# VHH binders against q10146r442to522, part 1

All scores and structures are predictions.

Target 1, 81 residues: q10146r442to522
Amino acid sequence: GREALMIYRALHDWRDSVARKEDESVRYVLPNRLLIAIAASKPVEAADVFSISKQLTPIARMYVEDIVKVVQEAEKLYNEQ
Unless a header shows other numbers, all headers, positions and changes below count from the first letter of the chain; antibody chains are not in Kabat numbers.
ipSAE, averaged over its two directions, is called F for ESMFold2-Fast, E for ESMFold2 and O for OpenDDE. V2 adds 0.75 times the mean of E and O to 0.25 times the DockQ between the complexes of E and O.
Where letters were taken out, [cut] stands.

## First folded at step 1 (VHH; framework vhh_7sr4_2)

Design s2
Fold by ESMFold2-Fast, scan of step 1:
Structure s2 (fold): chain B 81 residues (1-81), chain A 117 residues (1-117)
Amino acid sequence: as target 1 above (81 residues)
Amino acid sequence: EVKLVESGGGLVQPGGSLRLSCAASGSIFSIYAMGWYRQTPGKQRDLVADITSGGSTKYGDSVKGRFTISRDNTKNTVYLQMNSLKPEDTAVYYCAARVYGYSYDYWGQGTQVTVSS
């Protein structure tokens, strides 16, 4: 629910920052369907992200550790408020 | 909210070293991604280095191999070790903190680094 929404927002912002850095569209960094799936599953390590989809984009695959860290940061922030 | 205070800036000769520190207070430090940015007069701020809450690091192309970012969560502090300094590294260095990508940023007031002989 609400926690997943906070994680979704954090991933959305992460995706936007990577898209700007890589000069690519946000869809090419991470499609919305995968963003939602990642937020809902709350991965704790890279293997968890890969288990969500074998069709991770090349950029998302390169940044998989950052994806996990963004999720962890958002979870901690939500639980501290 | 987060309050950030930079220290360690100063005047150094080319080839020298400096270590910048950024002390954070007012919120739990360990959840923040931390970064160092620099700005010269008349230019926009450029990323020097950043470090995630988990320790993953990224560097600007001009500083790779010369600068190292690190953090100490027990001291709520992020560091920038600057080696082999060049005149073009002269700038005001700013510490920044974020939780949600770039959406929740806090900034320090900056510390001057001058590299000249």
Scores: ipSAE 0.000, ipTM 0.115, lowest interface PAE 13.5, mean pLDDT 78

